VH-VL binders against DNA polymerase theta (polq-1). Designs and how they scored, part 13

Target 1, 171 residues: DNA polymerase theta (polq-1), of Caenorhabditis elegans (a0flq6r38to208)
Amino acid sequence: EARQFEDQHLIFSAPTSAGKSIVAELLSWKVASTGRKVLFVLPYISVAREKLHQIQRCWRRDDISVCGFIGPQASNPNEWLGAVCTIEKAASLTNRALSEDWFEEIGMIVVDEMHMVFDSSRGAHIEHMLSKVLLWNQSALEKVRIIGMSATIPELYRIGKWLDGAKVFEA

## First folded at step 4 (VH-VL)

Design b19 (framework fv_imvotamab_arm2)
Fold by ESMFold2-Fast, scan of step 4:
Structure b19 (fold): chain C 171 residues (1-171), chain A 119 residues (1-119), chain B 112 residues (1-112)
Amino acid sequence: as target 1 above (171 residues)
Amino acid sequence: EVQLVQSGAEVKKPGESLKISCKGSGYSFTSYWIGWVRQMPGKGLEWMGIIYPGDSDTRYSPSFQGQVTISADKSITTAYLQWSSLKASDTAMYYCARVEWYDSAFDYWGQGTLVTVSS
Amino acid sequence: DIVMTQTPLSSPVTLGQPASISCRSSQSLVHSDGKTYLSWLQQRPGQPPRLLIYKISNRFSGVPDRFSGSGAGTDFTLKISRVEAEDVGVYYCMQATQFPYTFGGGTKVEIK
């Protein structure tokens, strides 16, 4: 049934970001509530700061710790289940997770503005990070789920195919 | 082994430009901040600024904003501290240090670069 | 800027005796995340600083257990339970809770 799609990678597409983020937020809360880490990847400091505040407020009721990897003085508890990051810092944190052997603890990566994977400079970081996730998932007992939010672009189907046949929702 | 190796001592005259370096090895260079700290002869430590090499996000102490430029070249795992025009008051030992993101701790330090500015 | 005040300026101690260094901040060092980013550094003569303790009381790798940190809010203490010859140097507290990061003025530990 509906649970058959729990491990499927998903891409949401709409003209504005407001309408497409709510499903990703609900799915990410569910993953965090099971004790697995969720990374939120956003392209701009201002948007990441807004998302950090929003997720901290929403998850506080369940005592789920959320930290920001945006600047050097971001919120940063000893143990966290939610991380809100800018693109390059998310890629760096993912590399660190592999190096320090805690990548298994990651349950989901939510990428805002997924279409930026085609941006020459910053897109390489998204591509490299998600490629490592896809490689990890080939043999992992507990997979990392990728959720993308994107502008409506002709290349969405290619991103979907690249992300192991991700389900694409277009508004 | 984590190591930060700084460039050698410099003797300069007021008005000259200077760029000193801090080369990181033994860790993921783009995954840690690098901070710069000044120590004037016989005095304590002063934080100058910090850079994240992965995206060049740079923050300065207000006391040093506009007086120095901090940069990094991730292809050669090196951070830099630069002056366009040195003053005698810039005479000091300059340290770079790796900054642990989770703890905001300056965990590994370079050996220091002594900069002497005199006429 | 947060002002960090260290006392004493100098602490002559006999080998094997304890030493205690105090650090006070002009405002609370509790970050919005509930953590306190207060570190202690040791600088031996002619050497670069070395991290001893981070987040008030966590000992850095390789630091002997005779070093301990304590405190909360605005009042912090570094203790050396039994001073050894190698402990001679200047000790600094620093805060990384707010920009700009600031250091205490230093406390010189010397053998008498």
Scores: ipSAE 0.201, ipTM 0.732, lowest interface PAE 4.8, mean pLDDT 87

Design b20 (framework fv_imvotamab_arm2)
Fold by ESMFold2-Fast, scan of step 4:
Structure b20 (fold): chain C 171 residues (1-171), chain A 119 residues (1-119), chain B 112 residues (1-112)
Amino acid sequence: as target 1 above (171 residues)
Amino acid sequence: EVQLVQSGAEVKKPGESLKISCKGSGYSFTSYWIGWVRQMPGKGLEWMGIIYPGDSDTRYSPSFQGQVTISADKSITTAYLQWSSLKASDTAMYYCARVEWYDSAFDYWGQGTLVTVSS
Amino acid sequence: DIVMTQTPLSSPVTLGQPASISCRSSQSLVYSDGNTYLSWLQQRPGQPPRLLIYKISNRFSGVPDRFSGSGAGTDFTLKISRVEAEDVGVYYCMQATQFPYTFGGGTKVEIK
């Protein structure tokens, strides 16, 4: 049963944005260090660009390549283990991974503003992407771990249940 | 097989509006950028702009900004290039091309749409 | 804007002989990720452009190995080792390192 717990999805909700992102960054770095891909999904170009630069600086010492799927040109080498994406581009990238048979290389998807899955017209892209991850995980030997950062909303634990019993942390 | 199929040739008068199309098939339409390129008669290639159909993120060449509108309808896997008011100087062959993100390469091209604007 | 300059303007070549096309950019095409987004396109008479080479030297699928690309920084070369009749057309270099994307003026390859 230990295997079930190590693959458990996580949702963080905290008053301080920095507090909830630190744990996700540490966990994602661990996944990338094992040679599996990590996707960071953010709602706005400016926030995604800032995140791209931050992760590139943090992972540089370990020689881990990080790519940005924010604009028309990739911002790093073809080979990448970290990808920082806006919502719609992340959904497209995961669809491409399925069609080109490299979805198994993905170890983790980190979704910022996860509460948008229920409250935004853009939420359909998050819902579709994460539903495909949950379907993939039903039979995959090595699962994709979902980490969400969310505002504190009444339905937070319902999101956790939808994500296969994800652990929910709130401050 | 990856294909981009463009709409047929157009003959227009100055001041008329026009919208030409580029239909993609054989690939994930929302996962690639689509670029538009102009080639005036007997001249070279000019990049006009690019769109990501998945979220309609659109970038224009400064020389074409405000002169044309690029859009896409992902439900029918089609990209568009549109003029509100054509000029004789818009007479050209217009190509659409798929752009591979990792390589920034224009890897598959449409057959072209010839637009002739004359009085 | 990055200006792309191609030489020669035209290259009449005897069948089976080599052809060489040069492309020079007004500034370095090395992107911040270390990649150089320089492509070569072929346009045969009455046809749309066709991708030959991307990122300086990578041959696109289906492109014959007689085509090769080389270069770095601001100076790039496309070589055809043995020109065939089907190679007649105009060849363009293109940069996608910086907006706006820009093309060279073209080099016409024709059989003499």
Scores: ipSAE 0.028, ipTM 0.649, lowest interface PAE 7.2, mean pLDDT 86

Design b21 (framework fv_imvotamab_arm2)
Fold by ESMFold2-Fast, scan of step 4:
Structure b21 (fold): chain C 171 residues (1-171), chain A 119 residues (1-119), chain B 112 residues (1-112)
Amino acid sequence: as target 1 above (171 residues)
Amino acid sequence: EVQLVQSGAEVKKPGESLKISCKGSGYSFTSYWIGWVRQMPGKGLEWMGIIYPGDSDTRYSPSFQGQVTISADKSITTAYLQWSSLKASDTAMYYCARVEWYDSAFDYWGQGTLVTVSS
Amino acid sequence: DIVMTQTPLSSPVTLGQPASISCRSSQSLVHEDGNTYLSWLQQRPGQPPRLLIYKISNRFSGVPDRFSGSGAGTDFTLKISRVEAEDVGVYYCMQATQFPYTFGGGTKVEIK
C-alpha cells in the first residue's frame, strides 16, 4: 500500500501470510530502489525459494538484483540489493556484514514468521541477529529498519516492545 | 591471517574407519563453506563435497554421496571427512579449502592429509 | 555434470616467454544471476593448490599481475605474460556455476 510509517520498526499480524507480505515487499522495494540492501529472512528452504522467485519477478522491471542465500549459491555483496535467506544463513550474512564493514549498506531486514523468535532451537538465531541490529541502530547514521510478519499470538506485544516500540498492525 | 590446518598422514587397512580433520583460524568459521577435494596419486583434483558450519548444510558430489560423511564442529572451528570402511581406492591426498560464498572460490587451502590404504 | 576440458596437457615454455592455457566447458558457465563462476588454480610440485583467479578475470590477493584470465560462455583462457621459474606446476580450471563442482584435467607448465 501507499501508507508510510516514518522509519519505525513494524510488525504485521494476520491469519493469512499472503495479505501482509505485499506491504513488506512494497516497503522493501522502496528501500532497494534507494540503493540500500534488503534482507528477507524465512524459516524453511521451500518458502525461501518461493519468496526468492517472487521478489526477483517483482523487482525485474527496475533491474534490481536479488540473490538467494539458501544454499551454496554464488553472490557478490557489492552487486545485490535484495537477499532472500533462511534464518541461519541470514544470521551469518549479517555477522559477515559487521566484520567486513558493510552493515551500513543494509536498510531493511524483513523477518517472516517473526513469532519463531520464541522457538528455542532456531529463535536464538533471530534474536541474536535482531539484537545486533538494535545495538547498531543506537549510534548508526544509517539505521536498519526491521519489518516482521507474524501469526497472531498473545505475546506479540512483547516482540513489539523488544523492537524499540515497533508498531503492531493486526488484521 | 586465514589458515586451515589438517590432521597428519594416515596408513590404514581396507575395512578400517577413519576421520580426518581441518581446523580453521583467522576468520569467522561459521560464515564460509568448507570444501573437500581428493587428489589420487599422479592424478588431478576431484570435488567431494562442501559444508556450511553455521547450520551444517552439506552438499556432496554424486560420486561421493554415501561413500563419505562430511561434518563440522563449530565450537572448535573444525571440519571433518569420515569413512566407515576404507577401500584401497581411497588412497589419495585429501585437501580442505575455504569456499568464498559470494564468489564460489576455493580461496585458502589446507596443507593436505595423505591417506594410504593397503593390505 | 559439466565437463571441463583443458588444453594443452603440457606446456614447455622458455623462461620469460608467455604461456597460454585454455579451458572449455561442455555447457555455458553463466549462472542465472549473470555471473560466471570460473576459477583458475595453481599447484606447485609437492604443494597444495593455490587460487589464482576467480570469476573469469579477478586476481586473488597476492597473485602477480603477470597472470590474467579471460573468456566467456564456454571458452576461457589463463595467460602468464612472462613465465618465471616459480610458475612451474600444474594449472587447473574449475567451475562452481552448478553442482557438482568440476575441475579440468590440468595443464603442466614446465621450463624448457
Scores: ipSAE 0.042, ipTM 0.645, lowest interface PAE 6.4, mean pLDDT 86

Design b22 (framework fv_imvotamab_arm2)
Fold by ESMFold2-Fast, scan of step 4:
Structure b22 (fold): chain C 171 residues (1-171), chain A 119 residues (1-119), chain B 112 residues (1-112)
Amino acid sequence: as target 1 above (171 residues)
Amino acid sequence: EVQLVQSGAEVKKPGESLKISCKGSGYSFTSYWIGWVRQMPGKGLEWMGIIYPGDSDTRYSPSFQGQVTISADKSITTAYLQWSSLKASDTAMYYCARVEWYDSAFDYWGQGTLVTVSS
Amino acid sequence: DIVMTQTPLSSPVTLGQPASISCRSSQSLVHSDGNTYLSWLQQRPGQPPRLLIYKISNRFSGVPDRFSGSGAGTDFTLKISRVEAEDVGVYYCMQATQWPYTFGGGTKVEIK
């Protein structure tokens, strides 16, 4: 059973972040532990800053470097396996990965507030980023896994279908 | 080839508004910060502020907060520095610079825009 | 704000001789990620600044080997092993560890 979720995209939906965030963090830690990059995408600077500190604390004992792409004071070490980003900076980072030929190093992208894909001004960045992942996965030997965390909305089934039949878990 | 090309010299009177530009080419404009630097005649360099064109995240040095506005237009890969009301003390050379974000390196600079404010 | 102090204010040198410029910060430039974001810039007369060195000691693309950077914490040095005529100009250190980014006052290198 566990195996069936290794390559599938997943969407978790709950009224609060409690629980859904923990699962995404465990899955992302496993990916980083294999030497592949993990991107965490969050909508607001304050939430992204808190997530950066949390992931840095959790992954410290395993010597896994985590950087922030949030603002000019963000931590950007030369070697990293975890990146905590705001939406627009995550989109730019994935574009950079394609232009500099290191997109294959990305193993997972975790998108918080996935329902924001329907936000007209910011949703385009999420849509473009994830569309590039889906296109890359068509020929890749090892796929980039998409993990979404979302509010409970009627359109979750459409997001799941768009993400190659992602499994949707609703609380 | 990475280039930052700035607008031409300006001669203005106190109280007038001004907007100068910095056009980037040869790279992904939305993937790098752009900073603005002032150099008063015969003096050193001062950071004014910085913008990330991808999301317009903008930061100002405390001494320039409220004195100037920094903006960017992604469709024409151009960053701007703007004054609502110029002062004689704004007479200076203004440079834009690209910031490579992994190294915080100010790797490419524009040629500069000379602004002269006098009566 | 972090204050950057450069010495000397001017450095007259003979062609082919070494030059050394010091930069001191009012507080440690070590970022929480372990990196030190200390850069050196060169400004030749009538030209815009040019990046020479970033993160203490890394030469930027196209910068000659005669330029080298060293230091740690609050004390940093730029060395030119054999000064050439084209090296005349003002040199600035800059920190990007903490916003606002700040420059040193500059050191004028000139031929005597």
Scores: ipSAE 0.064, ipTM 0.685, lowest interface PAE 6.3, mean pLDDT 87

Design b23 (framework fv_imvotamab_arm2)
Fold by ESMFold2-Fast, scan of step 4:
Structure b23 (fold): chain C 171 residues (1-171), chain A 119 residues (1-119), chain B 112 residues (1-112)
Amino acid sequence: as target 1 above (171 residues)
Amino acid sequence: EVQLVQSGAEVKKPGESLKISCKGSGYSFTSYWIGWVRQMPGKGLEWMGIIYPGDSDTRYSPSFQGQVTISADKSITTAYLQWSSLKASDTAMYYCARVEWYDSAFDYWGQGTLVTVSS
Amino acid sequence: DIVMTQTPLSSPVTLGQPASISCRSSQSLVHSDGNTYLSWLQQRPGQPPRLLIYKISNRFSGVPDRFSGSGAGTDFTLKISRVEAEDVGVYYCMQATQYPYTFGGGTKVEIK
């Protein structure tokens, strides 16, 4: 199942959070295992901090380094394949990747609470970041995959269409 | 060019409120931390705190927690340091500086704002 | 809190001669990520501080190569190979390994 969606953008929507996060975690681990970078984007510092510790714990046995762009010091900035970021910090990191020519090293961006794209103040950062990914993908040999996790909202189909016809899964 | 421009000198009385500013230009303001540093007359440097303007994540030195408030308005690329009630012991030069993430380096500094508090 | 101790308090030096400033921390400055977040700043009379060196030995953009940093753990040195007139000022070490960030007391470099 996971292999079926290897090159497509995906959006998971469900009333319960546990089921939708499992697929994203498996896909992100697979990408990191191939040596490509994975970014996890979350809306709040507390949630991002918890996700950072969770991913570090899960990936440590495979010697996969995970960095947090949540505080003033990047946790483990010398060598990482996983990055856990708040929205604004993720946008900054992707802009840096473009200017420093390492955007091609990114294999996947996982956006939690994707419906935040409709938040007027913070949604612009998500929209601009993902628009840059979509633009990059138009000419890239290896594409950056977008995985979204969202609340069940009426606009979910529109987000899917905007993300190059992403597969939308509603439970 | 990267520039941080701070507001002008202030002369205040104890008990008065004050808000000083630090305006960034020539870089992505929301992509860097802004730190505040105090230098008392004839003394060395003291770190007060830092803020990430993109999400207003703010960290204070324990000695300044509750004494000052650090904030930022990203729409005008400006960071702020404010006091609700000034004390004579707040007399100092206040610097803002840009802090780079990977190196934790205070790489560009404002010109400083001199705050004098006397009765 | 990590205490940063600088020696000497003042360093009178003849133009063209070397100057050396030491900085010692009360605890190791090696972060859990393997990096050491030790910086050196220069403050000329009446001017704001200016970054010279970051992460022990990396020169910041525009800093002359006569400035060099070295050290490890708790013991760090800033060297000026041949002091020039514009090098007069107070030099500070700073650690950003642990909160709160802390500065050394400063070393005044002056021409004799």
Scores: ipSAE 0.007, ipTM 0.584, lowest interface PAE 9.3, mean pLDDT 86

Design b24 (framework fv_imvotamab_arm2)
Fold by ESMFold2-Fast, scan of step 4:
Structure b24 (fold): chain C 171 residues (1-171), chain A 119 residues (1-119), chain B 112 residues (1-112)
Amino acid sequence: as target 1 above (171 residues)
Amino acid sequence: EVQLVQSGAEVKKPGESLKISCKGSGYSFTDYWIGWVRQMPGKGLEWMGIIYPGDSDTRYSPSFQGQVTISADKSITTAYLQWSSLKASDTAMYYCARIEWYDSAFDYWGQGTLVTVSS
Amino acid sequence: DIVMTQTPLSSPVTLGQPASISCRSSQSLVHSDGKTYLSWLQQRPGQPPRLLIYKISNRFSGVPDRFSGSGAGTDFTLKISRVEAEDVGVYYCMQATQFPYTFGGGTKVEIK
């Protein structure tokens, strides 16, 4: 087959984090296993550090390298398939991917706490990053898939509509 | 042209507050870390701390934690180093420098701000 | 904290002759990503520091090819193949593998 994954964007929502993260992790592992890059975007350094160690442990046995863009860690994009980032650093990394011509290597972006797109100070970074993905996907042969993890909020379906009719799963 | 331009020399008395600046131009300010380095007269370089202007993530050397505050205003592409109460031992040249994300090296440096603290 | 030790403290050299500066770290500088964040800086009299070498051996843009870096783990060397008058200054190694970032004490290069 030509395609390695479906191009439908997904949003998972539950009152607690129980269970919703495992689906995103399995989908992201599948993308990384095809040789495409996966970005994990989290709101806080402490949460991102925990996610980095978790993903590194889970993917080590499958020979999939994972790097953190949480502090000023140097990394060559060609040496990793998984990247765990805080919001603003993820936005910068995607800007560099466009500037340095490796955006096509990205297969999936997983945004934790997706509802933060409505945060006035940080939401613009999420919005601009994902807007670039949506624009890229208009002409790309293989799409960059967006997976959102969110708290249950009234505006959740509005986010789904913005992400080209993303499937929304609620507890 | 990447440039870091620092504020001018300062002469202060012990106990006074001070805020010096480092203005970046010629690059995407929020995509690079800015570090501060102290050089006491006739001495070597000491790393004080760094900040990522995009989210204000700030890391301090243990020697400078609580002694100074590092901040940034991305709307005017400027980083700051601030003291609430200066001491004579703060007399030094202070440099700001940009850190390249992938190489973790101080690639471009400001001209330096000389701070003299004497009674 | 990682302690960076430079030798010699000063290096008087004749124009056109080679100079060598050593840097030793108290711990391995290999990051968990497999890279070594060891850089070399030059500070000419009255000027700010200038990046020469990053990640052990990569020459920064505009730096003459007479400068070279080598080493691994805890032992690193900066070499100047043919010292020129403009090379007078203090040279520092720096590690950025872990916080806090630390500098060597400096090596002063002087022309005889």
Scores: ipSAE 0.022, ipTM 0.621, lowest interface PAE 7.4, mean pLDDT 86

Design d01 (from t03 with heavy chain F103S; framework fv_tafolecimab)
Fold by ESMFold2-Fast, scan of step 4:
Structure d01 (fold): chain C 171 residues (1-171), chain A 122 residues (1-122), chain B 106 residues (1-106)
Amino acid sequence: as target 1 above (171 residues)
Amino acid sequence: QLQLQESGPGLVKPSETLSLTCTVSGGSISSSSYYWSWIRQPPGKGLEWIGSIYYSGSTYYNPSLKSRVTISVDTSKNQFSLKLSSVTAADTAVYYCARETLSYGDSWFDPWGQGTLVTVSS
Amino acid sequence: EIVLTQSPATLSLSPGERATLSCRASQSVSSNLAWYQQKPGQAPRLLIYGASTRATGIPARFSGSGSGTDFTLTISSLEPEDFAVYYCQQYNNWPTFGGGTKVEIK
């Protein structure tokens, strides 16, 4: 929706995945169109592959390069503005961004199934990745924006609060 | 040491707006590690969280009170304030301000202000 | 909202005795639970957070345990200053408090 979302971390929640990603997709396209990198983080290879094809098709109109970082075979990691990743690959990619000094090029990270932050070992990867983003944002001139999509669960309050007072939209 | 102090009218008429301010001293309200909260306690009863604010202005409210509550922050004065509209006798309580931990979304309260009694009466 | 039920409502004991206070949640709150002490005319004082971690300056006689829906606050040997009302609070969702347990002199 409008300018009110411009610099805030956002969380969208609905009982199902359908329909809650459209605002995130629009916001991510705006970021990529300015030349900043956008990461899409999804829990499963099959879902990530679907998202990769969807974003590639949508962003092709504007000649924006989108690469997949999914499963054991990584896409060509060179010269992209959009990256569609599984959780573990996203964590690795953000660590690479810090070590190779290009973290400042990232404008947005979109996390699907955000509620997994509080689940077992895979949630730890999301937690560590987002903790690094929040730490980076404390001193960065241009911040990395976090957009989450989540099931409607009691812990949404915790997630929104943890992400510097993210705005939570529940369907 | 960090101290919080509530201030505002101790008597409010039914249907009017209850307005309180919390002054923070000995530390900065502009901290990325904390939220700042209002919690109330009706006489002889338990505690009820009203809402919380981050120094950026982001707020979270108790859903049962959300339609009547507004919390605001003034970082230049190191203060945050509560407005509760359309009050009734059920809103008579001791009102506390408190610092709320952020830590991974955690929400425990320390320290607390001394509390201020607000009576809703004609 | 998550409802917390504290029991007993009142616990009558003598100095030197062990106090065991219960807090039960209407749904799992993991270990996201804190305990507070409140004396008459005073603000609550944080004792325990994360179900079992003592807050700074809290004496070792206070301990917390439990996870999920069942939590316990234990005071190993009551001192005169420990006779007060105790509240549990969950933070797995927006904060809610239990009804309190009053620990009074027998």
Scores: ipSAE 0.342, ipTM 0.755, lowest interface PAE 3.0, mean pLDDT 87

Design d04 (from t03 with heavy chain G105L; framework fv_tafolecimab)
Fold by ESMFold2-Fast, scan of step 4:
Structure d04 (fold): chain C 171 residues (1-171), chain A 122 residues (1-122), chain B 106 residues (1-106)
Amino acid sequence: as target 1 above (171 residues)
Amino acid sequence: QLQLQESGPGLVKPSETLSLTCTVSGGSISSSSYYWSWIRQPPGKGLEWIGSIYYSGSTYYNPSLKSRVTISVDTSKNQFSLKLSSVTAADTAVYYCARETLFYLDSWFDPWGQGTLVTVSS
Amino acid sequence: EIVLTQSPATLSLSPGERATLSCRASQSVSSNLAWYQQKPGQAPRLLIYGASTRATGIPARFSGSGSGTDFTLTISSLEPEDFAVYYCQQYNNWPTFGGGTKVEIK
């Protein structure tokens, strides 16, 4: 199971949200437990706040710090292993990681509503952010894994191909 | 210059497995920028995509052919191969291998091999 | 699957004339459409991708246009080497090709 998932980007598409999130949650926890950063990217402030509280609660038992990058906040916390972000905040945070030389600390980026990459306005932020991850991965010793959760749409295969042959799981 | 060359038997009996290999020269198959694809063309008809493979082994198949198709890659030989099981006369076609260029979410085929005719006949 | 319908099936023209080839998709493919040229006994050659972007080395007389479901390949002035079969291909989902348009000398 673990070995199957280790080297590939993954996309989950299922009618129920529970089916989409459980595997991503387990994989992200494993990454954070090794000391690498995990970013959760969600489309709306309300959904991101729910996810922030959920992950903080789940990871508290292992003393793993989780911060939110949601709404109009301007501060960058000094220490965290989990970041729950809206789309635009995640793009900003990954840009800062490249500028401040800590992009190598990122082990995984989990993108909810991955199909929004086709939205010309907000999709551009997702595309730009993930393109930087893919470029980084071409030469990096420790790669960043992309986990996508998406609605079932005909274009999922295109996203999978773009993400270096990601495994697409459709329920 | 990058060249792709198909090889394999030109005659296959009905119910047997069609097996073809594409040899890539002048460039590496181990590249994140490309998929490697099989496309066929029955005599006097149009083109039909069979499937594509990434150097990692990840595959995408035409849903109409998925139950019969296996594509594999051998990065040490710079080759990828097609197996199509349970063939019938309808599988008679010129079979092309092609590089599938990846640009963000977009992909297209360039270059192509010269093609090899496979006839399904007893 | 997305079905691509090319028209006309055959276009008979003389060198120097303008050729206009149509490709219609059964559902929207955005701008995710490519055009290929195939000469007898040869593999297809990429001409256009992204509906309107010419591939490297393709002469300026070739142009593509359209988006959504309706696409056009135009050859502004036919050269002798342009008499061939032309295929459109969508990559908005798993790849499908049109039935082709044969451009033949009149």
Scores: ipSAE 0.402, ipTM 0.786, lowest interface PAE 3.2, mean pLDDT 89

